VHH binders against Phosphatase IMPL1, chloroplastic (IMPL1). Designs and how they scored, part 6

Target 1, 311 residues: Phosphatase IMPL1, chloroplastic (IMPL1), of Arabidopsis thaliana (Mouse-ear cress) (q94f00)
Amino acid sequence: VLSEVSDQTRYPRIGAKTTGTISPAHLLEVVELAAKTGAEVVMEAVNKPRNITYKGLSDLVTDTDKASEAAILEVVKKNFSDHLILGEEGGIIGDSSSDYLWCIDPLDGTTNFAHGYPSFAVSVGVLYRGNPAAASVVEFVGGPMCWNTRTFSATAGGGALCNGQKIHVSKTDAVERALLITGFGYEHDDAWSTNMELFKEFTDVSRGVRRLGAAAVDMCHVALGIAESYWEYRLKPWDMAAGVLIVEEAGGAVTRMDGGKFSVFDRSVLVSNGVLHPKLLERIAPATENLKSKGIDFSLWFKPEDYHTEL

## First folded at step 19 (VHH; from ab5 with N32Q)

Design ad3
Fold by OpenDDE, look of step 19:
Structure ad3 (fold): chain B 311 residues (1-311), chain A 118 residues (1-118)
Amino acid sequence: as target 1 above (311 residues)
Amino acid sequence: ELQLVESGGGLVQAGGSLTVSCAASGFTVSDQAMGWSRQAPGKERELVAYIWSGGSTYYEDTVKGRFTISRDNAKNTLYLQMNSLKPEDTAMYYCARGPYKRDWPDYWGQGTQVTVSG
């Protein structure tokens, strides 16, 4: 049994220490509005007929992604015209001299969306000098004929909310009583293979490992306390920026999968309820180090050029 | 109906330049995020350069300042201009629609071989 030592004691905080000249409340207001606006676009598309052809389905996904991102961008630009934006679809927009970087995934879980399978999400996070300052994730729940949404949000130091109510990670202190979550990309590389082995190992020793297909949703489930951990390789900044802050503000822990200090520009992430974090790292960290020893790149990626960070 | 066809690969001396092309059909290149990846013998496929639908670009550190990713919308073609080539740049180069996208399958070409002699 591990002592209930706070994440702050064991692992460095990743949330921004300050939000600069903009108040946390104002950032939160805009991120929530932005995510909501994107989610409205997705909601309009979620009930559209699915073309059985690959092209038709791909077009629906692409069109929805682009339309959602465009709607989110309009909200951000209207409120903060000088901020830098990193969107999954549109890329880098704005001046890199800004201290603020918006990381936007307009539709996380596109495969689920395409099939009408829950869940997927709109994910919006804003960084201050590279550290998450505010976040909002709108999760789509239910399914065909009964779609609904659940909204997660957080500010650094302000706690985490779901539908306006405070949420907290679980207090589960044993892996054998934990429900875990992981994800896989479509590239079957060494990281994929390594994670498959981790999936197998943790499936054996826990109550189960889910593969849900939406990183932002997975992290929010940890923050909500209905799962104990989530980890994945090769996520992008827009996949992680919002979720990691929500987990941390819910009392959870966030690190790289080697146990190091996490940046949204890292190529690995491990989030948990904090209590289980050391136990999870006992297996995950060596596996990750093995990848590094084989020459697999774990340097920062997709950081906008000349964007100033205090990591 | 969707297709990516790479071309332009070949043998080049160290310090030389080469441009590889990727002709797309069945979709519009400018509407998608596109990328170049490469796979050297005995190594994993790695992302080299990325261009978003908005036109912004990303480069791996190993090729920054030497490689340029671009597209010609009229030709519906993706390009990778490679300057100051090194032997370590030797690889099969692949173009992809949304390479390494987590939530949706990538679409890849057959690749074009680039060999840099020392």
Scores: ipSAE 0.825, ipTM 0.917, lowest interface PAE 0.6, mean pLDDT 93
Fold by OpenDDE, last read:
Structure ad3 (fold): chain B 311 residues (1-311), chain A 118 residues (1-118)
Amino acid sequence: as target 1 above (311 residues)
Amino acid sequence: ELQLVESGGGLVQAGGSLTVSCAASGFTVSDQAMGWSRQAPGKERELVAYIWSGGSTYYEDTVKGRFTISRDNAKNTLYLQMNSLKPEDTAMYYCARGPYKRDWPDYWGQGTQVTVSG
């Protein structure tokens, strides 16, 4: 598999330059197995009856999240007992002295899952000293009566795959011809409001802006070339670690919303097909400056304490 | 059905300590990720501390080393121990179930006011 070359002249690569003592192939193998194992748990749950009550739905989501994460953790621990883990549900597990950090979202798109609405995903990424080294995302597609999955995977420098086939970002070079994707959290802060304005603006100037509800899926769609960009504020490392690598390895660009070098611990992310990236940043710049002028925090967050990073 | 009730807020001098609590009903605190956020006058609400169901914790840099998030399972209550308080810590403090979740609703309390005098 040939690696995709990102526009390194404009944006630094985020993928790990090295994977230390563990081969990229071995990391990829375990990441894929882990994601698959989690996805199997989710698949068993997708056809379960939905309780109409909030509590019932909440329980279904919680149970599925936890079960999926547990299954993923078993795979990771079986292969790498000394690695550090950051899971959405269980939190930080292991020793921070490890150079390897697994970022796990056992069910990205829980609302979609709860309603049986496509799409949602299992997302597993592993970092080496803070930089994505390998990633796998299992997307659930179709819907009730026709659930299926497709698997995205990547290693730093190894290219991006979907169902074992090499994928690439689109070559669309005009915003007016682009399909864009964004997401919103439930915290209605200044970032949320700003993103709503961006949503409006980009809806006006592009082919449209989708709001799918699963960050890992959204990024994979960019990597697959069926969308040109995705951005969102206040995502967590487990939301982004896998998807950003897959996008980069598909030939796309990954930055913060201000165009700075991205870390999975950042509070904003912009991914694109690369070609559109500068145009998108140009349009986003006023909003970013406004946020900065208001003193909005763009510092790193949810980085495990004492975890060594070379960012 | 679900409820979070914060308490323990008040006026404290700079350098002082205060503990705020959040009593939960309708769900088990230990089974969920929980967090404290605060909102100062004229500022947006910001995450202060976070605790996963597994018990690990996260703190914003502004409070790291000074604040401690914990929970009492028997009381189904979340706590925030605040030490070395600063005027900048003055805010309404909110507890939440799954704060800053992307695609699943957070549940917030009504908040408790903490005022630190210089």
Scores: ipSAE 0.822, ipTM 0.915, lowest interface PAE 0.6, mean pLDDT 92
Fold by ESMFold2, fold request of step 24:
Structure ad3 (fold): chain B 311 residues (1-311), chain A 118 residues (1-118)
Amino acid sequence: as target 1 above (311 residues)
Amino acid sequence: ELQLVESGGGLVQAGGSLTVSCAASGFTVSDQAMGWSRQAPGKERELVAYIWSGGSTYYEDTVKGRFTISRDNAKNTLYLQMNSLKPEDTAMYYCARGPYKRDWPDYWGQGTQVTVSG
């Protein structure tokens, strides 16, 4: 059983110090519009048939993913023609000398979308010189015959919002009372095995660990205060860029799973309500160091080569 | 109908070059993100190189500057040109549609063996 967590914890902020030459209000408006526009594409797709062949489901996923990304790109390009974009499917587009990098996941929670299970999202984060500056996540809720959305957003230093209302992480200060979330990829490698053991261990000492299937949704649930923490290995920049800022701006903590300062180009993330972060790291950090000692690669990845950062 | 067939592996001397190929069927190589991964004996499969549908690329640090990923849309084929090969590059090389795509299962080929004599 884990002991009570100290209420005096500090971790380096990961958000940008400024939104740069673009005002926070303007950047927020565009990031929200981009995410909502992608979500309109996904909303049109949620009622398409799913009791079809696996190829038919794969095509639905691919078509929706591409159409959502294209819609998001149009919004970004119309508003900021020189910004750099990193899209999950389309890749790197735009001016590599730009201080702004848009990390786009046009459909987070793809398996859930394919099954009609209501935990998936459109996730758009924009970095300023490598640090998250603004973010929006449009979450799908309700499910078949009752689909709806809610919009999470944040700017660095501006707080986090859900549907325009300020949100905050929970005040839960004991792991025994915490609801935790994690995720797993399809590779059954050492990181997967390590996280399966973490899952087992935390289930024993907490109110439960969920495996919901959408990283951006999981992080927004921490920011909303309905869950206390989320962790996962091997996420990519587009999976994390928006959610991490939303958690931080809701008063939470964000690190790598080894406890180090997080970058969206890292291969692990731990977000929490802050108070619980040190206690969670007591188990998670040694497990992560063990993976490093086996030679598992945790170096930065998927960073555009010419994109200048202050990391 | 999805099919990925790797070829072009073989034995090569350290410092040498080799190109491996991946012929694709059931989709167009340029309209989906694709990549090469490798698995050395007793080691995990690891990403090597990645190409997005738009043509931009990513390389892991261990191969950056030595390996080049590319595609030929007319032949519907993905390539990995490997230069300055080291014994550590010895592995089974796999192509995949969407390696490390968390939200949906990848499709993998059967692999082609590359062995670098040291």
Scores: ipSAE 0.589, ipTM 0.838, lowest interface PAE 2.3, mean pLDDT 90
Fold by ESMFold2, fold request of step 24:
Structure ad3 (fold): chain B 311 residues (1-311), chain A 118 residues (1-118)
Amino acid sequence: as target 1 above (311 residues)
Amino acid sequence: ELQLVESGGGLVQAGGSLTVSCAASGFTVSDQAMGWSRQAPGKERELVAYIWSGGSTYYEDTVKGRFTISRDNAKNTLYLQMNSLKPEDTAMYYCARGPYKRDWPDYWGQGTQVTVSG
């Protein structure tokens, strides 16, 4: 499947130029299997009781995270024993000389999962020399009494799919008609305060701003064309690696929130349907530059020390 | 009952060393990603060091090569060994389970003060 966004887009591609020695089809097959296998673990847990002690709920979340990650790791290691892995919980595993880095979030939207609120996912992205090469996100939908999943996938240059069908970002060309999404961390720092002001301002000029609670889901909704943009500060590689490729391959645009070229190791992300990207940056980029001018750190983070990149 | 108790802070001379510790209860330190953060007067709290459950580590550039995060599973305790201390390392040091975990609340102790005189 092909991107519907013109090659004349204003923003550089973030996906890998090649998948190296592993074909795009093979890499896609494994990344989808990995995400689906993790999602089977999560599905087993979605109907377990939540009206329990906080310790019992915390244990359910922790056990589910660990089991999902272990299941994902088993698939990756069985197919690619020498690949490097960065897992949200287990950390850095494998051969640091590998060109391939798997960024794994075994349960994105942990608070939503704990409450049974149907916006969480398993997110698996694989980078080739620092750039996303293949991705899959398995989204949980429906909620109590009606749980189901949708599988998003992409390869660099191969387009984006949902449940095997090609998807494309929306054509909405006015912010006044856009449905936007953002998210917040728990720290009430300057980035949080800045984004709260962005949230307020965009609520005034758009059809609404959602705070759904799962970054990978938010990006997939942009890729599917049911929302126009998503932005957030301080996400980590495992939060972003899959979703950004899926948006780009659906014809969207991906940058840092200052408008610069995005890396999976950056501390900010803006994704959109492309046509709205410059308008969104008119407000978002100056806010982000103001944070930088106050000394807020936006340097790359969580990159494995010896992992070679072509960033 | 989840609890994190930092200790071991104090006054040290520039160039000196200090180890701070974080005793955990209610969970096993090796089962979760753990981290140290610090907050200097008038500054935001910043990540310092991180150890994943599998034992791999991450350090912010400002402390890389000088600080070492580790854990002792028998004592259920997280450590931060700080060497070659500088006045700019002066801060309240906090340990946490899963610092910067966007999707789930972190647990923080009360902190332990490290003061580096120059």
Scores: ipSAE 0.549, ipTM 0.817, lowest interface PAE 2.5, mean pLDDT 90

Design ad3
Fold by OpenDDE, fold request of step 24:
Structure ad3 (fold): chain B 311 residues (1-311), chain A 118 residues (1-118)
Amino acid sequence: as target 1 above (311 residues)
Amino acid sequence: ELQLVESGGGLVQAGGSLTVSCAASGFTVSDQAMGWSRQAPGKERELVAYIWSGGSTYYEDTVKGRFTISRDNAKNTLYLQMNSLKPEDTAMYYCARGPYKRDWPDYWGQGTQVTVSG
């Protein structure tokens, strides 16, 4: 309640301490190119007619996801043929002996995309031994007749950028003045129910809680300082790998929802501007612990077999 | 139009093997991420195995080395081979298209009951 310490003092950093034999600049270059390339594919699809039928929309989403991912993969493979890849659509590609793991969400916010509702994003992150090393998120903004993009990027220890300009989390130090963000999956499990309660509680005490529909975008908005926090259960590594680094490099805090050290393979994430992190955890952590006490699984998941991590 | 039909469940002794199947219609199994989940009595549904469209797989720790998820493209069918079954594997087993996806609704079958006696 009394402590408003920054992430740097209270929470362990999640960013890679080193990038191995590859320079951070090179990783950043490729991750940006990869995300951009995927985004170009998505941009071509954003103005396509939306079929009113479920199948039509599903096909559009699926086709766009796959095409975007394929484009991203080509960039990654061209530059780093021996790296391991974990893509939302294509899955695990490469040798698990690699220290580098690319986590790719070719279209984060598919529902938004399907409806032409902003925002959604292409999210590309690369891990070094399990820790985010470089990240790029291309956010689609605007809407029909005015689609545009905004590009976020970061390297561990290098700061966070938006459209090439340095960004920082907000300095908002009261929950009552904070705009918060959360997300929900489609599985209505105990975690979903718990998060609904958190949504209700935080809606009551903050300026509002948004459910925007794209995890990478939500995190980037925290990094940009236009929102103070984002949390969600049961995200996958490709959903989080890029966004969490961008938040951290923007000066924010990243943890599990129980307050523990975060890994992209965790089943919960809380990001914030750092200042509000303890206050948020006062509510979020007990709720999460309650789930754990009920035997709900919070072990690491979707970690490629035999991929070496230093978590 | 979209349908998933599980089959192959039954009673098996501990240490035994069983294969459950999921016949899909309305879409191509190989074009989608598919998964098996299970729900034991008094517990919530949990992911057991996952297969991406690219063919790579993921397993929860409790079933690693014992269960194998696969698909037959010609039959448009998903499988879960379960070996070395344990009483704790007793559950209703569900197949799903894109289970636990965040941004798009998943689709589930009706499930097939697997009971392991011990």
Scores: ipSAE 0.871, ipTM 0.935, lowest interface PAE 0.5, mean pLDDT 94
Fold by ESMFold2, last read:
Order: structure tokens, then sequence, then C-alpha cells
Structure ad3 (fold): chain B 311 residues (1-311), chain A 118 residues (1-118)
């Protein structure tokens, strides 16, 4: 009698096998400091007026984004002067021979921030040779007159934490009882249309599908166990690097939306509590294969050219 | 008023070169990430190249080594130099201004046509 679970129901880990020459504790300390320092900049801006001209609102977003990124960069450079950085706004900075690549989203959930809608975050992930090694996401909650934050973190092999307390994905084992999350970009292309149909179908068979507006927040909610899954097309490395490690270290599963092994440089992501992952892929993977058959490009993107990986 | 105006498209023989330009007004091209995308007949628009505010660049594999994105901050203009052109590069080419976030809309020009003959 075979007692082992089939490998067909398991998904490869995406986190780094080691944090290299930098200890997990040290890397975690710096990634948390970086995310919190960026979040201090964002917190200074959460109460600035929003009932202003669109140009004024766009400038607030841009200024906050750049200032948060600059603050995060200062922490990383002060602690690791030779590390490579991929910042959403400033681009590629540092030594391309470094094993470490910092993927920085200084403000995830930009529309929500602009409206004062309480679902946005600062997201900082550091890769070791292409695989997430440590991560922190500082989530903004509460909203006007009640702004607050909470900090998610993880190291590869070290588990996931929220405000210093260990967290774990949910145990929900039926889609019919699951709370799901997805997101949409602003271009109404074939990936968008495909995901609208997935949204419709999953709304019919689950307890609901949320469209909250911040990818890092969505993934942290899966890791916290308050939602069962999140998927989205067309995310960039800085959108995903931190959240995917946090989900995996909370006991969740991470793949591409075609079911393949996930890389931070992929153009799709599905995260879940693990037990639901195969059921979700039954619908999501064929939809994604249809997009590929139409010539939609799902190859890796935004990887710094000279950055060496073990992918 | 924010405006992006592409120009410099035209007909070119395979193996040839062409530069397209994007004149920007209402903002400074070095303040935000900017990029070029293209839409071939019957296909969706796809990213080709972009340049971050800090000056680093990214290229899709299909154009890497053949195309160069650059900007002239004094003229407030974005460029795409296209070398070793192939018929598959035939498309309408658009410039865009970020923030290149999925959760905040990009701003697009109206495009310039590049046609590469056989």
Amino acid sequence: as target 1 above (311 residues)
Amino acid sequence: ELQLVESGGGLVQAGGSLTVSCAASGFTVSDQAMGWSRQAPGKERELVAYIWSGGSTYYEDTVKGRFTISRDNAKNTLYLQMNSLKPEDTAMYYCARGPYKRDWPDYWGQGTQVTVSG
C-alpha cells in the first residue's frame, strides 16, 4: 500500500535554497527596515488633500513613489553597497555581478493610494541568484481618520510573520467555501478579457472574488489565511517578489497561471492555500494556454541582463 | 497639457534602419519611466523597450541587440533606433509615459507606422 502523496499534487518551491553569505536574520532585518522606511514616506502622504486637480493628484502619486523608493534605496545601499537593485521607478542600480537583487515596489496600489482607499503597500523582496530569499510588505489599513500599518515578512525556509507572529494559509479545501482575489490592468486586451471570464466563473462557484487593487496586499491576505487564492496576469518582478515568498513561507503554493514553476520574472502568478491549487488550475491553466496559442508572450521579462540566476 | 507625438515612421527594406521619435510636452521625459510598444496587424500591442527615469533600459527578446531606446532631455524627446529590421517588425509604434504600474493608467501617443518590406 502506497502512503505517499503523489508528486503530481505538489508544486516546486520558489524560494532560495540559501540566503548565501548573508544570514537569514540579517537579510530579514534589512528587508524589514527598508520596507518600513519606505512606508514612513508613504504615511507622511496619506492625509494630503485628494480633492485637487488631476495634475496635482498625479504629482502627489509620482512624488510619493519616488521619495519612498529613494528612502528604500538608501537603506539597501547603506547595508549592502554592492547589491543589485531593480526599482520600479529608478530602474537598475548597483553591481550586476551581485548574487542579490532587490525588487522594490515603493507604492503598490497606486489608484487606491490616490483615492485614500485603504489597500496599498510598500513591497521589498530580495532574490538570491534569482530566487526570493527574504521579503517584507508593509500594508496600509484603516483609511482616512484611521490610518495604520502592519508588516509581513519572510525568509526562505524561515516561515512567514505578520507583526512578528507566525502566520499560515487557510485549510479551506473546497472552492465553494473559498474567498478568492484577482486583479486587472488598465489595458482591455485578451489577457484582461480572459480574466474577466475567469472572474465571472469563479464568482459563481466560490464565496466571492475580491478585486482589491494591490497585488502585494492580496498575496499577504492569502498568507494570513483570510483569503484562499490570488491570481493575475502581467505583473512585474517588483509586484511579486515579496508576496510570493510570504505565501510560500506561510505554507501556500505558488505557480504560473499555466501551472508551471514560477519565477519572479514571469508574466503570471497564481498563489493559494495549496490544497485548492489543483482545482483552481483546472480552469485557469487552460485559459492561460489559450492566450499562449494566440501568440501572447509569457516569456520572462524585466530580468536585468547581466544578473546571474539559478532559474 | 500632456502630449506625446510619435514621428519618423515609414517604409524600409529588410536589414535597414529607422529611427522613430516621440516629442513630449507637459512633463519632462527623464522624470518617469517611458517606453515603446508596437502593434502588428491582427496582433495585440506588445512592449518593445523602455527606459527608467534613472536611465537604465529594458528590451524584449525579439528586439534585443537590434533596437536602442534613448532620450534627449534638452529636446524632451524619446527615441527608438531600429537596426537590422525584419518584416516581423512591421507595426504601429507607440510611445508611452508611465508610471508603468498596472494600477495606474499609462499615457499613450497615437502612433507612427513602420513597414518593413521583404
Scores: ipSAE 0.593, ipTM 0.844, lowest interface PAE 2.2, mean pLDDT 90
Fold by OpenDDE, fold request of step 24:
Structure ad3 (fold): chain B 311 residues (1-311), chain A 118 residues (1-118)
Amino acid sequence: as target 1 above (311 residues)
Amino acid sequence: ELQLVESGGGLVQAGGSLTVSCAASGFTVSDQAMGWSRQAPGKERELVAYIWSGGSTYYEDTVKGRFTISRDNAKNTLYLQMNSLKPEDTAMYYCARGPYKRDWPDYWGQGTQVTVSG
């Protein structure tokens, strides 16, 4: 087990300082159950034959996403009927007056899933007044003929676990020795172009940059210490809510790409093992400045209307 | 096989209203997250409105209270009702299946031009 590396002296914590009237243990129990339940649905689908047509494959993905999310929602609603939900597929469900917001990605890495390419994940996080309180990510690992799962979980202030064992970010302190991860959406905007340049730069100066295809998985790999950093633009709250908490609780750092305090409603994210974070930010800074100079929007997005946050 | 066809764009005076439509074929609009984006001259394409398969909606701050995204499942059509239009709303408006989604490819229409005169 790798020892903890923390850079919390430089970057504010994003995890919830309190979970209100609900205990962290109870939240954790439910997020784990919810993620597990969703993962069971995905597991049933992962071995189904893939249609050769785009439509057939799209249908499989859509059906699996919806079924997984429905299963997750059932667990959440059964335990917390009054909580607000933000799901990738179903959207906003519940009363915005709730302090609790569940961010659900029922199938992160749908392209990987569609092709039977590892990895993808079910990601469930719960926020308390906008700050991650508990999280669980079930990663699908292996591939055809050997599918398995790995479960990550965390509570704010409680550490991060993988399959029930405590995990920690790496201690790698040089970019030249780091394995980095990034992702790309399908929208070829300025952020995409910028990230492509960053991809090029970091590919040159590091041991490599992976483009793996699942944000929650990528973050969990950083938390597990097998990668040193992950960054991406234009992710949604459901993509990030669980992973960022798991990274932070594993001793890592979480910020926006400009080094600012991160919210799950931000349009950029940088996570790392902590020790590399300032070095990464230094390299990223020119690109960020360029984006800002162009008037690229860095405001919060996909925050449910009237949801109370203490960010 | 997949198609998105926008329509309804045109010239409108400031303060006026306009509804743009997006007819989809090859997939069911209600099964997917859909959105409207716009691109003004010299600016980046930006998300304007978003509707989940569940029916909930999201709007960028600049259009909140003025624009309404909706869909007609029977017609398999997405709509954007734009009220209180401003010159800064002038742009090519695009409908998309899953705009800014990470895990699945976006699909875009050809766009419809909306011009708001001052």
Scores: ipSAE 0.853, ipTM 0.928, lowest interface PAE 0.5, mean pLDDT 93
Fold by OpenDDE, last read:
Structure ad3 (fold): chain B 311 residues (1-311), chain A 118 residues (1-118)
Amino acid sequence: as target 1 above (311 residues)
Amino acid sequence: ELQLVESGGGLVQAGGSLTVSCAASGFTVSDQAMGWSRQAPGKERELVAYIWSGGSTYYEDTVKGRFTISRDNAKNTLYLQMNSLKPEDTAMYYCARGPYKRDWPDYWGQGTQVTVSG
């Protein structure tokens, strides 16, 4: 599999330059197994009856999230007992002195899952000193009575795959012909308002902007070439670690929304097919800078204490 | 029905300490990621401290070393111990289930006011 190359002259690569003492192939094997194992748990739950009450749905989501994460953790710990883990549900587990940090979202798109609406995913990424080294995302597709999965995976410098086949971002070079994706959190803060304006503006000038509800899925769709870009504020490391590597290895570009170098611990992300990245930043970067000028915090967050990074 | 009820807020002098509590009902605190956020006058709500279901914690840099988030499983209650309080810590403090989660709605209490005099 040949690696797709992003525009390295414009945007620095975010993938790990090295994987240390562990081979990329071994990391890939374990991230794929881990994601698969979590996905099997989710698959068992996907057809369970949905309670119409908020509590009932919440319980189903919580139970599925926790069970999926537990299954993923078991795989990771079995193979790498000394690695650090950052899971969405379980939190930080392991020794912070490790160069390896696993970022795990056992169920990305819980609202979609709760409603049986496609799509949602299991997302597993592993960082080497803060940079994504390997990733796997298992996307659930279809819907009730026809659920299926497809698996995205990547290693830094090794290219991106979907179901074992090489994938690459689109060649679309005009925003007017692009399908874009964005997301919104549930806090109606200044970032939310800003993104709503971006959503409106890009809806006006593109083929459309989707709000699909699963960050890992959205990024994988960009990597697959069926969408041209995805951006969002206030994502967590476990939301982004796998997807950003998959996009980059598919030939796409990854930055902060101000155009700066991206870290999984950042509070903004913009991914694209590369070609459109400058055009998107013409609008997204000023909007983001405006938030910064208002004193909105864009510092790194949810970085485990004492975890060593080379960002 | 889900409920979060904050308490323990009040007026405290700079350098003082205060503990706020959040009593939960309708769900088990230890099964969820929980957090404290605060909103100062004229500012947006911001995350202060976070505790995962596994028990690990995260703190914003502004409160690191001064604040401690914890929970009592038997009481189904979340706590925020605040030490070395500063005037800039003055805010309405909110308890939340899964604050700032991307793909599931947050659940918030009504908040408790903390005022630190200089």
Scores: ipSAE 0.853, ipTM 0.927, lowest interface PAE 0.5, mean pLDDT 93

